# VH-VL binders against Mucin-5B (MUC5B), part 18

Target 1, 171 residues: Mucin-5B (MUC5B), of Gallus gallus (Chicken) (q98ui9r863to1033)
Amino acid sequence: GTCTVYGNGHYMSFDGEKFDFLGDCDYILAQDFCPNNMDAGTFRIVIQNNACGKSLSICSLKITLIFESSEIRLLEGRIQEIATDPGAEKNYKVDLRGGYIVIETTQGMSFMWDQKTTVVVHVTPSFQGKVCGLCGDFDGRSRNDFTTRGQSVEMSIQEFGNSWKITSTCS
Key: E = the ipSAE of ESMFold2; O = the ipSAE of OpenDDE; V2 = 0.75 times the mean of E and O plus 0.25 times the DockQ between their complexes.

## First folded at step 9 (VH-VL; framework fv_fezakinumab)

Design w02 (from v03 with heavy chain K100R R105S; at its last look DockQ between E and O 0.57; V2 from the best seeds 0.61)
Fold by OpenDDE, look of step 9:
Structure w02 (fold): chain C 171 residues (1-171), chain A 119 residues (1-119), chain B 111 residues (1-111)
Amino acid sequence: as target 1 above (171 residues)
Amino acid sequence: QVQLVQSGAEVKKPGASVKVSCKASGYTFTDYYMHWVRQAPGQGLEWVGWINPSGGGTFYAQKFRGRVTMTRDTSISTAYMELSRLRSDDTAVYYCARSRYTWYSFDHWGRGTLVTVSS
Amino acid sequence: QAVLTQPPSVSGAPGQRVTISCTGSSSNIGAYYDVHWYQQLPGTAPKLLIYGNSYRPSGVPDRFSGSKSGTSASLAITGLQAEDEADYYCQSYDSYSSGWVFGGGTQLTVL
């Protein structure tokens, strides 16, 4: 499954559902720390829009990837790796390919970022039904891709998007 | 089933050291972090630190740095916590607990080891 | 003093709903890490009750629920039962100290 974020708040879920969402908070784009995943999670991707000054246009993205023993912070091409366990072996690799920052985990998640506003998250079939967030649950049914963090299906994109805030008090 | 069996109660004098063991079974020992948490009598839980799955890395709470040493013996699936320069306020039940990741929940706990420090 | 703040005690009658709050800061609960809850029955070791803010491990009844909002988290217990009498602790990872922090614990009494 492939989830894509591009342009000014355009999203395509793992199951191909398209929607537009312009939030200014931190959101869970994709993770496998989900109720329907009985296994231990392996990744969390947090995304934040950086507006162009006072405009509503998105100029760049602030992205944080959380893994087993490390955290990666991405902003305008800057890569900051923070080891929560300095002694642990990394379960990911970081590459620069064709202008994209590519992060691949051993568990089958691949993250690509053009260092601007385009993000592509790919997960292997093993993640079917085991992921959640703005990218949906990758269960093959786009109809339920707007499942909120509270596990309800919302018709309102704003409510759906806002449900995936890292902090609900952010506005 | 997952089990964490801890060593027995200890009575120590101030200034002494104590080493508590935690033997794991029922799971792959080298896949999980081992944490140590203590609880003074009638008090809350206090995180002491963790040791990573390989045993090559540790992280201790600031309060215990310099006095605590965590180790693992993978051959016998046992984790150890040694606390030195014991004080009366170190009197507590010490728990071992596992987590899959550094920031993940403690899904299994030992039954605790009472360490009493008294003159 | 615990980094996370919990009420020292809460009480309720059987069948009632009780909530236990856990207040932190942007460096812990407000960060990108999750809040976990533990139940400690008298004379026993803590048991994982809620993980990932709101998820229940196997064996935990759906009477228990967790939520996180801003710099605070909450544990809710519906249909309170006598067996729920215990101490409850919230837990969060603190980015400043790079370690785990617990709440002070809440003693739940079933009247």
Scores: ipSAE 0.566, ipTM 0.867, lowest interface PAE 1.1, mean pLDDT 93
Fold by ESMFold2, look of step 9:
Structure w02 (fold): chain C 171 residues (1-171), chain A 119 residues (1-119), chain B 111 residues (1-111)
Amino acid sequence: as target 1 above (171 residues)
Amino acid sequence: QVQLVQSGAEVKKPGASVKVSCKASGYTFTDYYMHWVRQAPGQGLEWVGWINPSGGGTFYAQKFRGRVTMTRDTSISTAYMELSRLRSDDTAVYYCARSRYTWYSFDHWGRGTLVTVSS
Amino acid sequence: QAVLTQPPSVSGAPGQRVTISCTGSSSNIGAYYDVHWYQQLPGTAPKLLIYGNSYRPSGVPDRFSGSKSGTSASLAITGLQAEDEADYYCQSYDSYSSGWVFGGGTQLTVL
């Protein structure tokens, strides 16, 4: 499954659902620290939008990846690796491919960032039902059944997005 | 059925050293970090440091650097914490606890080892 | 190193709801790592109560709940029972020191 973030808060989930979300906080884009997998999680990807001056337009992203033994911070084209256990074998590799930052784990998560506003997260099928975040749960279903237009109580896109907020006070 | 079995209580004089053991069973010993946490009488929990049993790497809280050494023996699934140059304020219960990652929760704890430093 | 701040004590009658706060900083609770909570019954080792901010291990009743907001976390206990009388500790990874920080602990008394 492939999740894409692009442009001004446009998303395509692991299950192919497209939606728009503009948040002013930090959000879980994708992780496998989810119900039914909390004890076996291997990655967490946090995304923060940087606005263009006073506007709601997004000019850049700050991205933090948390892995087994390292935290990786991506800001303004810079890569900062902070080891939580510097002696451990890393479960990931960082690569530069034609202006893209590519980070791949041994467990089958692949992350690509164009250093601007485009992020692609790919997970192998072994992650089905084990991921959560703005990218969805990779369960093979769209969320049409949970957001029925005009027929029931709906979880709005803003409620969905804000449920993945990890800060309540934002800069 | 995870168990962490710690060595028995110790009584030491100031200036001595103590070595506490923590024997693990019911899981793959090298897959989890082992932490040491102490609790002085009537006080809260104080993190001492961790050891990664797979490679033997360690990280100690700044307060204990220079006095603590953590080791392990993977053949008997046992972690050790040694604290040297003991003072009366080192009197505490010393717990071992495991975590999957250094930044993850402590899901199992030993029953603790009382170390008393007196005289 | 920074300590997470908890009230030293709270109390409640059986059946009531209590809340225990845990306040930290941008380098610990305000970072992207989760808050964990431990219960320590009198004379026993600590036991994991809440992990991942809000998840309960098997065997922990649903009257225990956790949440995290900004640089602060909260443990709520509803339907208080006598066996809930214990000390409660919050815990967070501190990305600045690369180590663990605990709260000072909160003694819960059930009246």
Scores: ipSAE 0.664, ipTM 0.854, lowest interface PAE 1.4, mean pLDDT 87
ESMFold2 (binder alone), look of step 9: mean pLDDT 92; pTM 0.947

Design w03 (from v03 with heavy chain R105G; at its last look DockQ between E and O 0.69; V2 from the best seeds 0.00; counts 0 for: pae E 4.3 > 2)
Fold by ESMFold2, look of step 9:
Structure w03 (fold): chain C 171 residues (1-171), chain A 119 residues (1-119), chain B 111 residues (1-111)
Amino acid sequence: as target 1 above (171 residues)
Amino acid sequence: QVQLVQSGAEVKKPGASVKVSCKASGYTFTDYYMHWVRQAPGQGLEWVGWINPSGGGTFYAQKFRGRVTMTRDTSISTAYMELSRLRSDDTAVYYCARSKYTWYGFDHWGRGTLVTVSS
Amino acid sequence: QAVLTQPPSVSGAPGQRVTISCTGSSSNIGAYYDVHWYQQLPGTAPKLLIYGNSYRPSGVPDRFSGSKSGTSASLAITGLQAEDEADYYCQSYDSYSSGWVFGGGTQLTVL
């Protein structure tokens, strides 16, 4: 399954549902650390949209990727890697391919960022039903993509998006 | 069924060392970090450090650096914490606890090992 | 000095709601790190009560709930019962010390 974020807060979920969401906080884009899977937790992707002054347009992204023993921070095309266990073998690799930052885990998650506003997250079928976030739960049904952090299906896009907000980072 | 079985209570004099053990069962020992947390009588929890059993890497809280050594034996799924140059204020219950990653919550705890330091 | 600050005690009558606060800083609760909560019954080891800010492990009653906002987290207990009388600790990773920090603990008394 493939989740895409592009332009001015446009999303296509792992199950192909398109929606628009503009938020001014940090949000969980995708993770495999979900309430029904406490033993998982191989990745967490946090995304923050930065507006262009007073415009409703998005100028840049701040992205934080949390892995088994490291954290990667992406801002303005720069890569900062912070190892919480420097001696551990990493479950991921970082590469640059044609202007994209590419980060892939051994468990089958692939992250691509054009260093601007376009993000692509791909997960292998083994992640079906094991992910959550703005990218949805990858359960094969678009109606269920809007599952909140409390596992409730929400009727509005704004309520869905805000359920994945990291309130400790709100401006 | 995850279990963390710790060694028995110890009584030590100031200046001595103590080595406590934590034997893991019911899971793959090298898949989880092992943390040590102490609790002085009537006091709160204080994190001592962690060991990654797969590679043996360690990280210690600043307060304990130079006095604590954490090791493990993967053949018997056992982690160890040794605290040297004991003082009376090291009297505490010492817990082992596991986490999936260094930033994960501690989902299983040992029952604790009481270390008493008295003259 | 405790990096995470909790009230030293809280009390409530059976059936009531109580909350326990946990206040940190931008290097721990105010960052992307999850807050975890532990219950310690008298004479026992701590037990994971809440993980990931608000999720309950299997076997924890739904009357326990957690939340996080700004540099603070909160544990709420509804329908208070006598068996809830225990010490409660919050926990977060702290990037400043590159390690784990606990709150000072809160003793809950059921009246």
Scores: ipSAE 0.306, ipTM 0.745, lowest interface PAE 4.3, mean pLDDT 85
Fold by OpenDDE, look of step 9:
Structure w03 (fold): chain C 171 residues (1-171), chain A 119 residues (1-119), chain B 111 residues (1-111)
Amino acid sequence: as target 1 above (171 residues)
Amino acid sequence: QVQLVQSGAEVKKPGASVKVSCKASGYTFTDYYMHWVRQAPGQGLEWVGWINPSGGGTFYAQKFRGRVTMTRDTSISTAYMELSRLRSDDTAVYYCARSKYTWYGFDHWGRGTLVTVSS
Amino acid sequence: QAVLTQPPSVSGAPGQRVTISCTGSSSNIGAYYDVHWYQQLPGTAPKLLIYGNSYRPSGVPDRFSGSKSGTSASLAITGLQAEDEADYYCQSYDSYSSGWVFGGGTQLTVL
């Protein structure tokens, strides 16, 4: 499954559902820390849209990837790796390919960022039904991709998007 | 089923050291972090530190740095916590608990080991 | 490393709804890491009650729920039962210190 974020708040879920969302908070783009995944997850991708001043246009993305023993912060092409366990083996690799920052986990998650506004998240079939966030659950049914963090299906994109806030009080 | 079996109660004098063991079973020992948490009588939980799955890395709470040593013996799926220079306020029940990540919840706990430090 | 703040005690009658608050800061609860809750029955080891802010491990009744908002978290117990009488602890990870912090614990009394 491939989830894509591009342009000015355009999303395509793992199951191919397209929607537009312009939020100003930190949101869970994709993770496998989900109710349907009884095992411990392996990644969390947090995304923040940075607007161009007071405009509604997105100028940049702030992305944070959380892994088993590390955190990666991405902003304007800057890669900052923070080890929560300096002695642990990383479950990911970082590479630069054709202007993209590529991060791949050993568990089969691939993250690509053009260092602008395009993010591509790919997960292997093993993640089917085990991921959640703005990218959906990758269960093959696009119509339920707007499942909120509370596990309700919303018709409102705003409600759906807002449910995946890292901080619920953020507006 | 996952089990964490801890060593028995200890009585120590001030200044002594204590080493508590935690034997794991029912899961792949080397896939999880082991944490140690203590609880003084009638008090709350206090995180002591963790040792990573491989045993090659540890992180201790500031309060215990210099006095605590966490180790693992993978051959027998056992984690150890040694606390030195014991004092009366170290009297507590010490728990081992596992987590998948450094920042993930502790999903299984040992039953605890009472360590009493008294003169 | 700051301790999370919980009320020392809460009480409720059977069948009632009670909530336990957990207040932290931007360095712990306010961070990207999740809040976890533990139940400790008298004379027993803590048990994971809620993980990932709101998820329940297997075996935990759905009358237990967790939420996170800002720098605070909350544990809600509906349909309070006598067996719920216990101490409850919130837990958060500090992203800067790479260490765990617990709340002071809340003693829940079922009247």
Scores: ipSAE 0.074, ipTM 0.739, lowest interface PAE 3.7, mean pLDDT 91
ESMFold2 (binder alone), look of step 9: mean pLDDT 93; pTM 0.948

Design w04 (from v03 with light chain H36Y; at its last look DockQ between E and O 0.74; V2 from the best seeds 0.74)
Fold by ESMFold2, look of step 9:
Structure w04 (fold): chain C 171 residues (1-171), chain A 119 residues (1-119), chain B 111 residues (1-111)
Amino acid sequence: as target 1 above (171 residues)
Amino acid sequence: QVQLVQSGAEVKKPGASVKVSCKASGYTFTDYYMHWVRQAPGQGLEWVGWINPSGGGTFYAQKFRGRVTMTRDTSISTAYMELSRLRSDDTAVYYCARSKYTWYRFDHWGRGTLVTVSS
Amino acid sequence: QAVLTQPPSVSGAPGQRVTISCTGSSSNIGAYYDVYWYQQLPGTAPKLLIYGNSYRPSGVPDRFSGSKSGTSASLAITGLQAEDEADYYCQSYDSYSSGWVFGGGTQLTVL
């Protein structure tokens, strides 16, 4: 399954659902630390949109990836890797491919970022039903109703998106 | 089921050392970090540090660096914490607790080991 | 004192609702890691009560709930019962120290 973020707030979920969500906070884009998989989680991807004003300012994303033994921070063309256990073997690799920053885990998650506003997250089929976030749950359904972090199905895209906010520091 | 069994209570004099053990069962010992947390009588919880039983890497809270050593024996699934140059304010119950990652929840705790430091 | 601030005590009558606050900073509760809550009954080890900010381990009643906003977290207990009388601790990973911080603890008294 493939989840894509493009432009300002345009999404295609792991299940192929297209939606628009504009949030000005930090949101869980995708993770496998979900209620049915909390003990076996391997990644969390947090995304923060930088405003693109009508003045045509440069738009970029602030992205934080949390892995088993490291946190990776992506901001302004910089890659900062912070080990939470430096002695542990990393479950991920960082590379550059065709102008994208590519981060892949040994468990089958692949993250690609054009260093601006385009993000692609791919997960292998073994992640079906084990992921959650703005990218959806990868359960084989494309539905208008989305599952919130509280496990309820919401009718509003804005309520769905705001349920994946992980900090309220912006408002 | 997951079980963490700690060594018995210790009484020590100031300046001595103490070594507390935590024997794990019911899971793969090397798959989880072991943390040590202490609690002085009538007070709150204070994190001491962790050991990764896979490879033996450690990280200690700044307050304890230079006085604490954490080790493990993977053949008997046992973690150890040694605290040296004991002071009376080291009197506390010392708990072991496990987590999947250094930044993840402590889902199982030992019953604690009371260490009393008195002259 | 503790890096995370909790009220020293709270109380409530059976059947009522109480909340326990936990205030930290941008390096801990305000970061992208979860807040955890532990219950400690008298004379026992702490036990995990809430993980992932709001999730409950099996066996924890749904009258316990958690939330996180900004640099603060909250534990709510509804339908208060006598067996809820315990000490409660919040916990957060602290990105500044690369270690763990606990709240100072809150003693809950059921009247």
Scores: ipSAE 0.677, ipTM 0.842, lowest interface PAE 1.2, mean pLDDT 86
Fold by OpenDDE, look of step 9:
Structure w04 (fold): chain C 171 residues (1-171), chain A 119 residues (1-119), chain B 111 residues (1-111)
Amino acid sequence: as target 1 above (171 residues)
Amino acid sequence: QVQLVQSGAEVKKPGASVKVSCKASGYTFTDYYMHWVRQAPGQGLEWVGWINPSGGGTFYAQKFRGRVTMTRDTSISTAYMELSRLRSDDTAVYYCARSKYTWYRFDHWGRGTLVTVSS
Amino acid sequence: QAVLTQPPSVSGAPGQRVTISCTGSSSNIGAYYDVYWYQQLPGTAPKLLIYGNSYRPSGVPDRFSGSKSGTSASLAITGLQAEDEADYYCQSYDSYSSGWVFGGGTQLTVL
């Protein structure tokens, strides 16, 4: 499954559902720390839209990736890796390919960022039904891709998007 | 089923050291971090530190640095916490608890080991 | 002095709804890591009650629910039962200290 974020708040879920969302908070784009994943998760991708001044246009993205033993902060082409356990083996690799920052986990998650406004998240079939966030649950049914963090299907994009805020107090 | 079996109660004098053990079973010992959490009588939970799956890395709360040593014996799936220079306020029930990651849930706990420090 | 702040006690009658608050800061509850809740029955070890802010492990009744908002978290118990009488602790990973912090604990009394 492939989830894509591009342009000015355009999203395509793992199951191919398209929607537009212009939030300015921190949101869980995709993760496998989900109720339907009985195992421990392996990744969390947090995304924040940075507006162009006072406009609603997105100029850049702030991205934070949480892994097993590390955190990666991406901003304006800067890659900052923070180890929560310096002695632990990383479950990911970082690469630069054709202007993209590419991060791949051993478990089959691939993250690509053009260092602008395009993010592509790919997950292997093993993640079917085990992921959640703005990208949906990758269960093959686009109808439930707007499942909120509270595990309800929401028809309002704003409510769906807002449910995946890292902090609900952000507006 | 996952079990964490801790050593028995200890009574120590001030200035002494105590080493508490936590034997794990029912899961792959080397896949999880082991944390230690203590609870003084009638008080709340206090995180002491963790040791990583390999045993090669530890991280202690600031309060215990210099006095606590966490180790693992993989051959017997046992984690240890040693606290030195004991004082009366170290009297507590000490729990071992596992987590998959340093920052993730404590999904299983030992039953605790009471350590009493008294003159 | 716990880093996370909980009310020392809450009480409710059977069948009622009670809420336990947990107040932290931007470096712990307000960060990208989750809040966890533990139930400690009298004379027993803590038990994981809530993980991932709002998720329940197997065996935890749906009467228990967790939420996170800003720098605070909340545990709600609906349909309060006598067996719910226990101490409840919130927990979060503090990015500043790179360690775990607990709330002071809340004693829940079922009247």
Scores: ipSAE 0.801, ipTM 0.925, lowest interface PAE 0.7, mean pLDDT 94
ESMFold2 (binder alone), look of step 9: mean pLDDT 93; pTM 0.935

Design w05 (from v03 with light chain Y96W; at its last look DockQ between E and O 0.60; V2 from the best seeds 0.67)
Fold by OpenDDE, look of step 9:
Parts: structure tokens; C-alpha cells; sequence
Structure w05 (fold): chain C 171 residues (1-171), chain A 119 residues (1-119), chain B 111 residues (1-111)
């Protein structure tokens, strides 16, 4: 499954559902720390839209990836890796390919960022039904891709998007 | 089933050292971090530190740095916590607890080991 | 003196709903890591009650629910039962100290 974020708040879920969302908070884009995943999670991707000044246009993205023993903070042209356990083996690799920052986990998650506003998250079939966030649950059914953090299907994009806020008080 | 069996109660004098053990079973010992948490009588939980799955890495709360040593013996699936230079306020029940990651849930706990420090 | 602040005690009658708050800061609860809750019955070790802010481990009744908002978290217990009488602790990973912090604990009394 492939989830894509591009342009000015355009999203395509793992199951191919398209929607537009212009939030200015921190959101869980995709993770496998989900109720339907009985295994321990392996990744969390947090995304924040940075507006162009006072406009509603997105100029850049702030992205944070949380892995088993590390945290990666991505800003314009900057990759910051923070180890929560310096002695632990990383479950990911970082690469630069064609202007994209590419991060691949051993468990089959691939993250690509053009260092601007385009993010592509790919997960292997093993993640079917085990992921959640703005990208959906990758269960092959696009109809339930707007499942909120509270595990309800929401028809309102705003409510769906807002449910995946890291901090609910952010507005 | 996952079990964490801790060593028995200890009574120590001030200035002494205590080493508490935690034997794990029912899971792959080397896949999880081991944390130690203590609880003074009638008080709350206090995180002491963790040791990583390989045993090669530890991280202690600031309060215990210099006095605590965490180790593992993989051959017998046992984790150890040694606290030195004991004082009366170290009197507590000490728990071992496992987590998959340093920042992840403590999904199983030992039953605790009472360490009493008294003159 | 715990980093996370909990009310020292809460009480409720059987069948009622009670809420336990856990207040932290941007470096712990407000960070991108999850809040967990533990139940400690009298004379026993803590037990994982809620993980990932709102998820229940197997065996935990759906009467227990958790939430996270801003720099605070909350544990709600509906349909309060006598067996729920225990101490409850919130837990958060503090990104500043790179260590775990617990709330001071809340003693729940079922009247």
C-alpha cells in the first residue's frame, strides 16, 4: 500500500482514497501502533504543515519519525537522528535518492520525502489492517479509510483529520 | 506465559549494597528491555532505569546515577539491579518490568522485592 | 514531587463514572510518545491498564478508557465496581530527560 501527501494538503490513503486536509497541527500520518495490530509497533510518522506566512498554502513539512530505538526529525534540508538507545541496532536505514530522503525499515515500511511537500509512505502487504492514521488502515477497503483515532468512521474530513492530532488542543 | 520472578526480600544496613534479581521466562529474554521501578512504602512509583536487550546499554534516572548498576545474564534469562551506598530512603519495593522499547509500555511486572535499609 | 500530577484520591459509588487526570508538560505528555496507565491493587504489583493513550490490553474491561489531550491525560472508569479500588498511575516518556516519569498516583475508593 502506498500513501501519498502532496501539494497543498492533498492526501491519498493506502487504499487509494483521496482527500484534502489543511491542518496546522501535528498529525499522525501513519503508524502501526494501532488497536488492530497485536504486535508491537515499529514506526510512527508525524507530519506538520508549515504555512507560507499568513497564507493557507503549505510551504514545507515538519516530519518526525519514531522507530524502535530512534527518533528522526526532518526539516528543510536537515535530518536529525536521535537515539533513545544508542546501543541498539536501528530498524531503519536513511538514504538520499534523487532529491528524496528515503527511510526504510526492516519491517517493510518505506518513507520518501522530496524535502518539500511530497511524502510517500509505502508499506508491504504484511501491514494490511495493521496501520492507522491519516493514511488509513490499508485493509483494502477505501470506505473506512476515514476511521478516526477513536475507531469510528467519520464522513467529515475535518473531523477525521483532527482526530489524528497529536495534541487535541491544537487548533 | 510471561513471568518475571524476583529474588526475596533483603535487609541491609546503611552504606551497604543490595543486588536484586529478576528471572524471566515465557518469552525471548533478549528481545525486551528490562526496567526497574521502585516504590517506597505508601509512596508512588519511581523509575530507576533500564537495561537494553543485549545488556550492553543502560540508562539510569539522574537520581540513581553513580549508585545503581543494571546487568543481565542471558544464559539464565536474569536481570540484576544493584544499588550501592544504601540509605534509609532507599527502603522500597523494587520491581522489574519489561518493555519492547525504551519508550514503550511496561507490559509485565515482577511481584517486587522489598529492600529494607535500617540501622 | 512526581513530574506528572495526579489527584491523590478519587472516589465513587458502584456504577458511577470516575475520572483520573494526569497533568504533565510538553516534554512528556505533550510529546509524540504515548501515555500509559497502570493499576495497582492493594499489596500487588502494578498492572498495565491502558497503553498508547487509549488502548486496552487483553483482559482489561472496556469500562476503562484513556485519552490524551495537550499536556494532560485522563483515565475514565465507567460502571465502577468494588474491584476497581486500587491505585492508578499514569506514565509518560520524558523527551528532555530521556526517561520515564510517573504520576504521583491516585487512590480510587469505591464507596
Amino acid sequence: as target 1 above (171 residues)
Amino acid sequence: QVQLVQSGAEVKKPGASVKVSCKASGYTFTDYYMHWVRQAPGQGLEWVGWINPSGGGTFYAQKFRGRVTMTRDTSISTAYMELSRLRSDDTAVYYCARSKYTWYRFDHWGRGTLVTVSS
Amino acid sequence: QAVLTQPPSVSGAPGQRVTISCTGSSSNIGAYYDVHWYQQLPGTAPKLLIYGNSYRPSGVPDRFSGSKSGTSASLAITGLQAEDEADYYCQSYDSWSSGWVFGGGTQLTVL
Scores: ipSAE 0.746, ipTM 0.913, lowest interface PAE 0.8, mean pLDDT 94
Fold by ESMFold2, look of step 9:
Structure w05 (fold): chain C 171 residues (1-171), chain A 119 residues (1-119), chain B 111 residues (1-111)
Amino acid sequence: as target 1 above (171 residues)
Amino acid sequence: QVQLVQSGAEVKKPGASVKVSCKASGYTFTDYYMHWVRQAPGQGLEWVGWINPSGGGTFYAQKFRGRVTMTRDTSISTAYMELSRLRSDDTAVYYCARSKYTWYRFDHWGRGTLVTVSS
Amino acid sequence: QAVLTQPPSVSGAPGQRVTISCTGSSSNIGAYYDVHWYQQLPGTAPKLLIYGNSYRPSGVPDRFSGSKSGTSASLAITGLQAEDEADYYCQSYDSWSSGWVFGGGTQLTVL
């Protein structure tokens, strides 16, 4: 399954649901530290949108990936790797492909960032029902109310997005 | 079933060293970090450091650097903590506890080893 | 003092709700690693009570709950029972020191 973040807070979930969400906090984009998988979690991806001046338009992203033995911070096209155990074998590899930063884990998560506002997260089918966050739970179910109902779905989407707030570094 | 079995109580004089053991069973010893946490009488919990049994890497809290050494013997699934140049304020119960990652919760604890330092 | 601040004691009658606060900083509770809670009954080792801010290990009743907001975390116990009388510790990874910090502990008394 594939989750995409693009443009000005636009999302396509692992299950193909599209929605818009803007916030000034740190949010869990995707992780496998979720109910029924807490003892086997391998990654957490945190995303922060940076607004353009006084507008709610997004100018840049700050992204943090937490893996088994390292934290990776992506800021302004820069990669900062912080080992929590420098002697441990890493479960991920970092690569640069055609202007994208690509980070892939041995467990089947693939992360791609254009160094601007576009993020793509791919997980293999083994992650079905084991992930959570703004990218959804990858359970194969479409929430038809998101695409059909309009205003009620928009209100629920904003509440959904705010439920994935991980830190209150926002005002 | 996961068990962490610690060595027996120790009485030491100031300036001596103590070595506490923690024998693991019921899981793959090298898949989990082993932490040491101490608790002085009537006081709270204080983290001492960790060892990665796979490879033997260690990391110690600042307060204990230079006095603590953590080791392991993978053939008997046992972790060790040695504390040197003991002082009276090192009197505490010393617990071992495991975690999957260094930054992950401690899901199993030993029963503790009382170390008493008295002159 | 401990890096994480807890009240030294709280009390409640059977059946009541109590909360235990845990206040830290942006380098620990305010970061993106989780808060864990441990229960320590008299004369015993600590036992994992809540992990991942709000999840219960198998065997922990649902009257125990946890939450995290900003630089603080909270443990709530509803339907207070006599066997809940214990010491409770919060724990957070601290990104500045790359190590663990515990709260100072809270003694819960059931009246």
Scores: ipSAE 0.642, ipTM 0.839, lowest interface PAE 1.4, mean pLDDT 87
ESMFold2 (binder alone), look of step 9: mean pLDDT 93; pTM 0.942

